# Designs tried in a protein design chat: miniprotein binders against Ferredoxin--NADP reductase. Part 8

Target 1, 346 residues: Ferredoxin--NADP reductase, of Oenococcus oeni (q04hb6)
Amino acid sequence: MDNEIFDIAIIGAGPAGLFAQFYAGLRELKTALIEATPRIGGQITALYPEKTILDVAGFLGISGRDLVNELKLQTDLVDSKTFLNSEVTNLKKIASHFEIEINHHASFLAKSVIIASGNGSFSPRKIDVPGSSEAEQSGMLTYLLPGLSEVADKDFAVVGGGNTAVDYAVELIDHDCHVSLIHRRDNFRAMESSVTKLKNSRRTNFLTPMKITGLSPKKEKLEIELQSVPDGAVKRVSVDRLIGGFGFTASSRTINQWEEFPEQFNQGFLTNEAQMTSIAGIFAIGDASIYPGKSDLIATAFGEAPTAINQAVNYFDPDRGGPQHSTSLNKKEVFKHDRIKSRYNS

## First folded at step 23 (miniprotein)

Design ll4 (from kk4 with L34F)
Fold by ESMFold2, last read:
Structure ll4 (fold): chain B 346 residues (1-346), chain A 93 residues (1-93)
Amino acid sequence: as target 1 above (346 residues)
Amino acid sequence: MEVVIRVEIRRNGRRKEYYYFVDSPEELRLILEFLLELLEWENPEEVEIRVRAESPELAREILERLREILRELGFRNVRIETRGNEITLRAER
């Protein structure tokens, strides 16, 4: 960790960052993939894992969850290092390297940097009612889906009326949770199919039109005070956890404090055709990059990732040979993968 | 609190490493839930988990929770090596 020198630090573990990690591995590069949240997949896994994405080349539609799973499986073919729950809190040029500060206290060095996260981080819109600070400190109020392996039969509340709240509720009922969905109106502004799924589930309890007026964490449960919007009638419910589903805004405050902060335009880092930013040795891809003619799609990011990786190599090691097509790589090693082996075996 | 949890998966002649940085006791509980999710998602036949903690007491507390996670996931032959503040678990299934 300390004094480790990576070839490339990749910031953000969404689809663009994951593919960049894989491609860098095909080039036998030493990389660090750094993600602020405790889960890979970025906004896809945090917000809409079940949504179908139509415009990822090679797939006749693919859910966000399935796309991230396919990208993760690619890393079985390469060595990889992924740092989770790790926010890049500063980026500093030291001699010919970059020092990457994690969570204000850990650091390592990289020869180059690829920013693959839109605005560096996202910040949830928070609940601000009596007791909300205590509820959040206790872990009973959160703004992201929890780890889903041990949540069956737990009681959740989700608050909000848009896609974020509805997507959270759908994910929780798919993992056998009971969900109270709280919203100030009877109508939700979310995908109709998702709302219909919730209405058809016996595990969903609609608490609408209501608003949260207070939170009281108890020993095992969180007590939620609700008020009916039309008449002010008070209701209390007790849940294991409350998830705020009011959506997210870009958080640029930590990234704006980086000593090496590249020039931005319209909330993206300006890049040239090499995906290099205004700072030599720092590149941007996916939602993090902007340039004339940019289409802000996963498909575009998948093309940008190899460009950025190869140009980073040109930056720190110009004597290194150029890229090879993947069909020219060690074919025997590829056939060891369970998924690939199954296709050729069956 | 400063805890680093390293999850190493060896598969197909390659090494996949995941690192979790944990800055509070409360965050630790939540991070262990995500670690369980990661192991289910990766579905490895063998895993090495290394925990570096501020104190031997904290490292042992984390060890006990990790053993429970590995048992629930069906891992067998859990081997444990302790060196002061650092614990290494190796397991297979």
Scores: ipSAE 0.743, ipTM 0.931, lowest interface PAE 0.9, mean pLDDT 84
Fold by OpenDDE base, look of step 23:
Structure ll4 (fold): chain B 346 residues (1-346), chain A 93 residues (1-93)
Amino acid sequence: as target 1 above (346 residues)
Amino acid sequence: MEVVIRVEIRRNGRRKEYYYFVDSPEELRLILEFLLELLEWENPEEVEIRVRAESPELAREILERLREILRELGFRNVRIETRGNEITLRAER
């Protein structure tokens, strides 16, 4: 990687990180957005893309997916550099800069860091049964939805009982897939309307109350061994792919390995009014930040992002002055955006 | 396996870059799917994709898959430059 020194490294491409990236771009800052997962949107994309969010200002209600899409659209107005599938494995201070190590192999230099990782790296709750590792290696077991453009008439299994599993199943049936929904209970802890949609679909097979006991990857199909919870009866089902829908666990495990480790309280970093952590030049926003009186809301994270960016600039370049009023964005460019024209001209 | 995929697109005079670090063949398959989704969403007129792989053979395999993806997306003019384990693909609609 070129000896590029970033003004700011933003860790986490959730709502907070995406808005921070955009706002940093408005200030013409050289910014790296670093995301541990292959996808943008953080917890929203991973956990609840179909959840209606009611507490974001300016929206009567917006789906998690749509909110992420709106944040992505804002980033179209600025230069951006996003590193995906890039877990920050170390953070080190080197002279007046920070070295951000990703995946133990690559490193970036930045003048400042903004932690927008939420409550940590999202690791899927893995299925741990005989053959699970082999199935994961073959791609027959995944924890994220695949690209759905060519999945029509494929047989999927989804395992789980929460919103993640139900949302996956809904998305799959909406793309004309067949879904075997596996859960250890007859009752789902998911949005009732989504569960009703699945119950009314001929494409959904409920395998409840059952648990997975083994996986056997075959040449073209994954064989799933199931056990009935009440009677122990064994059933085998063959599918094209199994999707683990247990949701994601936030693990701070990699953050705990950083050489520069800011003070934590619970699952967040302690921050001051400048969103600065206990380490000068390292900031935190969103669920990664904790301070007295904080409201744990996406709306709050959107206020924290500009604060952290502005204070980061003050940290590494105190002479650059305050945020220029948004008037420097050529208003003509915003209204020329092809995606914006379609919304306001209808 | 160490693969780095860089995607560069231009939109409204702005430059958007996406990097994917790939450590396994399984991740590669998944990342290529997500890259397709990304490109579908971005819907650029022009795209530059750089692939750095551990071997020329792997780089070529990825290139062929990327070529398919770009065709599916309606890109017509594909230029390829190869330098050892690094491949640059430029496509226009």
Scores: ipSAE 0.738, ipTM 0.922, lowest interface PAE 0.4, mean pLDDT 87
Fold by OpenDDE base, fold request of step 24:
Structure ll4 (fold): chain B 346 residues (1-346), chain A 93 residues (1-93)
Amino acid sequence: as target 1 above (346 residues)
Amino acid sequence: MEVVIRVEIRRNGRRKEYYYFVDSPEELRLILEFLLELLEWENPEEVEIRVRAESPELAREILERLREILRELGFRNVRIETRGNEITLRAER
């Protein structure tokens, strides 16, 4: 990797990290956004993309997906470097900089670090049945939605009973897919309106109450063996792809391996009023930050991000000063942006 | 398997770079799907993709898949530069 020293390494591309990336860009800082998963949006994208968020200021309500999309759109206004599928495996202080190791292989140098990882890395709950490994290796079983450009009229299966599975199913039907929704119960532990949307869709087939008992990757289709929970009756269905929608488990295991390990409380890092951790030059924001009286809200994370960035600048370049409350971006330029015009002129 | 895919998108004088680190063939398939999703969402007029792979053969395999993705997304005028195990692909709409 280029011997570039970043001003700030931001760990985690959730809402907090995305907004931090944008705000740092407004300050013309060289930042690296480092995300462990192949996707932007963190737990929102992973766990509840269709969940309506009501407690973000300025919105009557916004879906998790739409909020992430808004945050991504803001980044169109700045230069950005985002490293995906990049798990931070080590954090080390080297002289006046930090070395951020990713995937035990690559490293970045930064003057400061902002931890925006939420409650840790997210690992999918895997399907463990005969043929699951082969299906995963073939790409016929995944735990995230694929790219949706060529999914029209494809047959998907989604397995799960929570918001993750329901949200995946909703997204797939909105892209003209056929979805077989598999759950071990007739009742979903998901937002009722989303379940109702699926029930009203001709593109959704409910395979309930059923469990997966086996997978057989074929040349063109995945054969799914299902068993009825009440009576044990066996059913087989063939789909193009199966999506595991059991949600993700948070893991902090990798963070615990860092040479520079800030003081933690529960799954977050203790921070002061500057959002600084116990280690000078390492900050934390969002769910990664813990302090007395904190409200665990996305709205809070959006306030913490500018604080951490401004304090990071003060840490590595105390003489820089710079706009704390102003952007150099002309309002006229912001609203000329093609992707933004359509929203504010309607 | 060690593969690095860099996607560069320029819009309104700003540069967005995305990097994917790939350690297995299984991950490669998945990452190419997420790259497709990324490019679909970004919907750029121009894209530069750089691939660094362990072997020229693997680099070529990835290149062909990327060409398919770019074609699917409606990109034209695909230019390819190959330097050993490094491939640079530029495409315009």
Scores: ipSAE 0.710, ipTM 0.917, lowest interface PAE 0.4, mean pLDDT 86
Fold by ESMFold2, last read:
Structure ll4 (fold): chain B 346 residues (1-346), chain A 93 residues (1-93)
Amino acid sequence: as target 1 above (346 residues)
Amino acid sequence: MEVVIRVEIRRNGRRKEYYYFVDSPEELRLILEFLLELLEWENPEEVEIRVRAESPELAREILERLREILRELGFRNVRIETRGNEITLRAER
């Protein structure tokens, strides 16, 4: 925006990308964290924020939501720039820099790139019934959880029978919404505890086995036309919003069309021990990287991120010097953070 | 058509900046809902929001919604500065 060139562009704001952003900040690097969706946290935040993760070092169990919150809090200690609703649609080498194209029209420059997301983007599986285009255009049909700050006591419908739909319904119930859960079968292919929670909630209305046959946005509400699967009986319900919970498909169209496209194996970018891809100055971590012995774990990605950051510095600025331990930063302004101050008081 | 919204949060001597790229008027309402969620989650004492919009009417629509969001979050002192197609809101609580 002001002719400034980023040191590192980090593509994907899941746990790996968030930790890379923070670590780069400890190194006083200027980074751009770029995320295709309107939220940070990647798939965890979008799909299953309440699931407990047991194998993140240093935590005796942590929910996906809480893990993302802890990673976000780390960025309070550094300067950060995060670009949301921003899909990287091209990556091009210009002189000694990379040009990163966002949403087919905006662009900026970086000295190096870290790919922290698989295939660049995921597309929701969409409902296609009469009126669905109009419902989506009106904003009454969506495929992601809405902003949850103003949703209490609103009427939602969620359609689908897998973990995506059930997790959406649980999140909405936890924010005091009324939820009609629509599925063509009585059985859900989702975590049993989540389904049980919905069955025990007075705020959940199961509309199963039923199929959506039409959508009609009205002035204040969305009318959903339903058909009973066994007998064909027609029912109409009126809700504030409908959320499609059919999951997502991977879209390799975006990454595969980059001018600078590194070598892949099994949809991951091949990297060496420096996390560098087949293209000098482009690195990959987390689900984006593959190498002999790779384990696809958040814990592994947290080790890969500092390696990639430090090796990116070696690539574009070898005279900068190596990393310092974070304990050398004590007695700095960053130790005024409330969570850190509380530790010094005990 | 493109709208760019920059949210700047100053906390603990550091700057956290979030940018939203909005490519169509259809998604604007939804993006503003995500912005409300972000501000509630970050819970800042002060915030600066800069909006670059294609037309004055779209800029005014966004400004009115942002003012409502800031009021709902308890900001009582919202200052607005306009410069062509760019609006800057500054607020504290």
Scores: ipSAE 0.724, ipTM 0.928, lowest interface PAE 0.9, mean pLDDT 84

Design ll4 (from kk4 with L34F)
Fold by OpenDDE base, fold request of step 24:
Structure ll4 (fold): chain B 346 residues (1-346), chain A 93 residues (1-93)
Amino acid sequence: as target 1 above (346 residues)
Amino acid sequence: MEVVIRVEIRRNGRRKEYYYFVDSPEELRLILEFLLELLEWENPEEVEIRVRAESPELAREILERLREILRELGFRNVRIETRGNEITLRAER
């Protein structure tokens, strides 16, 4: 690839990276968006396209797919260069810039880097009990929501106690399913409104405090063996499908091989108020960023992206001046966009 | 296998470039499916696709698949330039 030096390399085409790409484009920055997968949208596209997102400002509710589509539409307003199926295998400091290696075969040069990769490659936390492998092979155990068009009046079980399990249960009841929510505690570590919605639903059965001890795939139903945590009493329930809602663990295998390895806390990079990592010129946003008091929300990532872009500019070109106010953006171009006209003329 | 596919789309005076790096034949099939999805979503009036492959034969195989994709998407005017292992497709609706 030509000796092109980017102003910013953005790693990860999830919501954070997409918004960073757009905002950098509004600032007329030369950016590369680098995504490990062949698809734009990160975890949302890969894992939760049908999930209703309620905690993004300006939306009453939006599907994961639709949110990604809106972010993609926004990028139509700027020049963009996106590298897909491009895993960052190394990050190296070279003089006053960074070399970003992809797939061990290609490299990019950038004055600064923004890590928007989330917590890494996502693998579900698997249920490991007798019959779990057989249940997974039969498709009776999954870790993602199925297609929601054909789930009406089916009996689901969801196991977990966090937002993932609660979100799955909410989505299923909104599609007229019956849900048995299994957790080892009576208390959920999830959004209170979502838990209250489940408690008020006649379609939700709480199996708490219980643990799964075995799975038995049958011809049409999955039999789940449960054990009461306090007294050890055994219960069996039959469902059409079990969904593992323990969330996803990120594999940071490739990040651990970078020559420039920013300081990590848990699965993210420690960042300051400028979204800068322990390495000057390397920033992190979204789930890739960790700081005290952070809220792990897409909405937070949307605030962090402009901060990281502005601070990246300050790092490599301190004389370029402050962010242009959004008022300086050519409003006339936005309203002339063919895809936007259709929304205002209806 | 080292294949690079570049897609260039112009919309409203803006330039969008997409690159796909492909390391295996199995991956190539999947990448072409995702490229179709990308082009369906983008729905451009014109598109330029450049393919660089390890061999002229592989480049030609990819070219034929891209022609199918472009036809499916309703592109009628397809111009092709071939230079060894590099192919450029320009398509208009």
Scores: ipSAE 0.710, ipTM 0.916, lowest interface PAE 0.4, mean pLDDT 87
Fold by OpenDDE base, last read:
Structure ll4 (fold): chain B 346 residues (1-346), chain A 93 residues (1-93)
Amino acid sequence: as target 1 above (346 residues)
Amino acid sequence: MEVVIRVEIRRNGRRKEYYYFVDSPEELRLILEFLLELLEWENPEEVEIRVRAESPELAREILERLREILRELGFRNVRIETRGNEITLRAER
């Protein structure tokens, strides 16, 4: 990649990393946001997009999805560079800057680093049945929702009994899909209102209590073999796509393999009042940061992000001076934003 | 397989760049789905997409898929520049 030295490399595009990217943009910093997954939003997008968040200041209640969307809308006000599907495999100190290596044999140079990766990497709980590998390779089995622009009247199956499966099913029916919801029990461990929405929908078919026993990718459809839990009766259904909704498991951080490895406590990095780790020029925010008396909240991460950005500037450019106040944003640009106009004109 | 996809969107004088790195054909299919989702959410009037691939054949395959995606999203004017294993698409609504 070009000999571009970033002012700050931000690792993780969760709520903390997104707000850090925006705030760095307000300070006209050259930043790279590096995200391990193909999607923005971190744990919120991956685990609980439909969960109502009540503990973020200024909102009576906001869904995880809507919060991520609001954070993304803020980034429209600044220049941004976001590197997706980019797992940080190594962090090295080279002279007066850092080299961030990713899994695709690419590297980034930065004067400072902010770790906003949360408390670990997330992997989906996989379906392990005959034909599952072939179905995953063909794209007929996924663990994330696909693009929803051309899914109207398509037949989906969702498997799982928790919020992830129920949230996926709700999202699909809201986009005019037909959904077969597969679970080993009649009772779901999900928000009751969401389950009720599915029960009241003509677009939802409950395949309960059933388990998947095999998958057979066909030319245009995925054939799912199901077995009834109580009587062992076999049923086959054909769908356009199966979505595994078992949620995600936290995996061990690849961070343990970094040459520059800050001191950890539990699953976070020890930070001082400047959000700086044990390594000068490396900061941590959100779930990646641990200090005495920390409240483990998204609201706390939003306070930590400006602190880390400002202290990073003080580290690499002590003469640049204090933070610009938000008053430097041209109010006219905010109100002229096309996506904001649509919200206020409706 | 080594593919890099760069998406550049300009809105209100600001520049948003997104990069995707791809190591397999299976991953490429998935990344193109996420790129579609990204472009749907961004809903730009214009977009520049640059693809770097390991071969001209692979670059052309990706180009055709990107043309489909851009058409589905309502882009009408698509300009293509090819330089070896690098392709640049510029699309306008």
Scores: ipSAE 0.725, ipTM 0.921, lowest interface PAE 0.4, mean pLDDT 87
Fold by ESMFold2, fold request of step 24:
Structure ll4 (fold): chain B 346 residues (1-346), chain A 93 residues (1-93)
Amino acid sequence: as target 1 above (346 residues)
Amino acid sequence: MEVVIRVEIRRNGRRKEYYYFVDSPEELRLILEFLLELLEWENPEEVEIRVRAESPELAREILERLREILRELGFRNVRIETRGNEITLRAER
């Protein structure tokens, strides 16, 4: 890994980063897509997989889950390398390359960098009660949905009163889990249809108005100490896992410590028309970028990605030449893809 | 603990590679859950999984868990190659 030099390191595997990876593959570039979480799709797959997005060009509405699936299917047409559970903890310039540090110890080189995640990564708002550190270290307290393939009939608790907590609970009951939903008020600040779905499910147990006052990981279960908000009465419940649903903030701690740290405004990296930041060879797209007239939309990011890729090539290899029309890249193998094949089968 | 798991899928004449960096025993359990999810989502006909671990004991443990995952997903013939601290599994279905 230490000896491999990528053309482009793309930081963040949300929709912008996924499309950049695909487009770079059409240019036959050697890229590394780097994602801090164990999943691609970023915030969409973690928090809002079932929400319909109306303003992605070419789709008459598309769910977050389906959008990420379409982007993943595009990568079947190109070579791709994706590094998961991989936080970029430092970025520094070494001669004509950038060294990208992963998880404080692993590293590789790239000729250019595209930042495709807002101010580094998103960070969950954490629970801070007695025993919370031990619960998190044991894996029984998390802040993202787990892998959903083998969760049926497990007992979950979700804490929070907004869309994050309610969306987590809905996803879990849709996968046949039992869910205790914990909130300090009886009302939720979430989509009414989602709350109604939870109220109509016999798999949902509302623990409101209550707050968590302590956590104790046991051999097989997590014990949660609750306190009734009106009268202070103590209650204890035992679950397989607790998921914190207080939402997320931009994680700026590690990115602010990068040796190569581009100029920012409002937590976004300032870019020019080439999507280049204040540091030559470092570009930003999607929620990571800010410039006059910017709209933070997936549609906008999809236009920014090809610009950043082509301008990165101009930066490190100006003799390669400009982009080609994708129709000029038709190879017999690309028409063997299941989705493309089904379009032309009769 | 430092474990790197590489999942390689060859499809449509192209190579899709996923890498997982694992820094703790607790993290390993969770990462294997996500790896199972990934393989279900990608639904490959053939897969290569390469594991680099710090010790032979850890590598063997991971190998057995990966065999179980592949069997659960319907892979019937898992071929294994060991080269020092690296184990490579190849499977088809």
Scores: ipSAE 0.740, ipTM 0.926, lowest interface PAE 1.0, mean pLDDT 84
Fold by ESMFold2, last read:
Structure ll4 (fold): chain B 346 residues (1-346), chain A 93 residues (1-93)
Amino acid sequence: as target 1 above (346 residues)
Amino acid sequence: MEVVIRVEIRRNGRRKEYYYFVDSPEELRLILEFLLELLEWENPEEVEIRVRAESPELAREILERLREILRELGFRNVRIETRGNEITLRAER
């Protein structure tokens, strides 16, 4: 990124970060929403997209996938800039601004920062076998589902025994892929109906009880070396891609390397009533924020986001007018949206 | 290698911009699949895609893949402007 100056850099594109981006847009602020993965939606979309969430105000129940879609639709009402596949690898203060380093070489400036993800990222639990680094560098080993628009009839392998692996496999067979499901046990710690669906599908090949002992990327396919757990017999299979389904863990290794690293408790940043961290001009919301009485709810994060945005404005532009109620914006172009237009004319 | 892909969607008088940072040729293929997913999800009537690559050859390779993606999504009237290592595609449907 050129040395573009933003009002606010928002780190993490989960529900809290998405709502912060939208609210900042209502304040006509220039923001950068930065996400380490190539997708928005965070853990809700990745881990429990179909689960109904009952305690998001204004919804008579909403799935995680639908909630993220509604948040994305809100950004249609404002200008937005979202940086994907973009890990914040350093944060340092330069005069009155913050310099945000992306992927160890790109950078831009912001007047303030909002941290909207714990430790900056969740990291997948990775396969560590001979050839796994090469397989990952080739793109044949990944830990997230790929784009699913053109995957029909491709051969996938998925490794793991929990809900992550089973959910990946189900999604792939629903898109007409062939799936080899690899696990060191015959039983899975996953939703029974999902496992039954896989067992009833002719597109599923169960490679259990087996473990991966090596990976060899070839020109067109990935060769997987397997070892039978009971007897040690070696087997080889060839697939288009392997997806690691061991789940995710919070990673603090990269964020701990930031030059501006706010005070933490456990894996969250201590914040005050303004959502400000121990570093002036750096704020935290959602899972990134810890304070006495905090409830770790989406509803709480949605309240924290406008507080953090308005207090960031007070930090870098104290002479700017205070927030307006959104109802006072009726004459702006934002009211041209079809769903708003119908409500506006009621 | 350093490739930056900007996807600009204009809707309701507003601009939604998505940026992808791509550091290797191997990673590029996967990122283009996620870009296809993004465009399908956003379902825009018009889109601008700008690619800055380290070489004109790489920029043209990415252009060919992007045209295929846009055709599969039903875009027509693709307009292309090339300025050295930078290609801008504008498409509508």
Scores: ipSAE 0.728, ipTM 0.925, lowest interface PAE 0.9, mean pLDDT 84

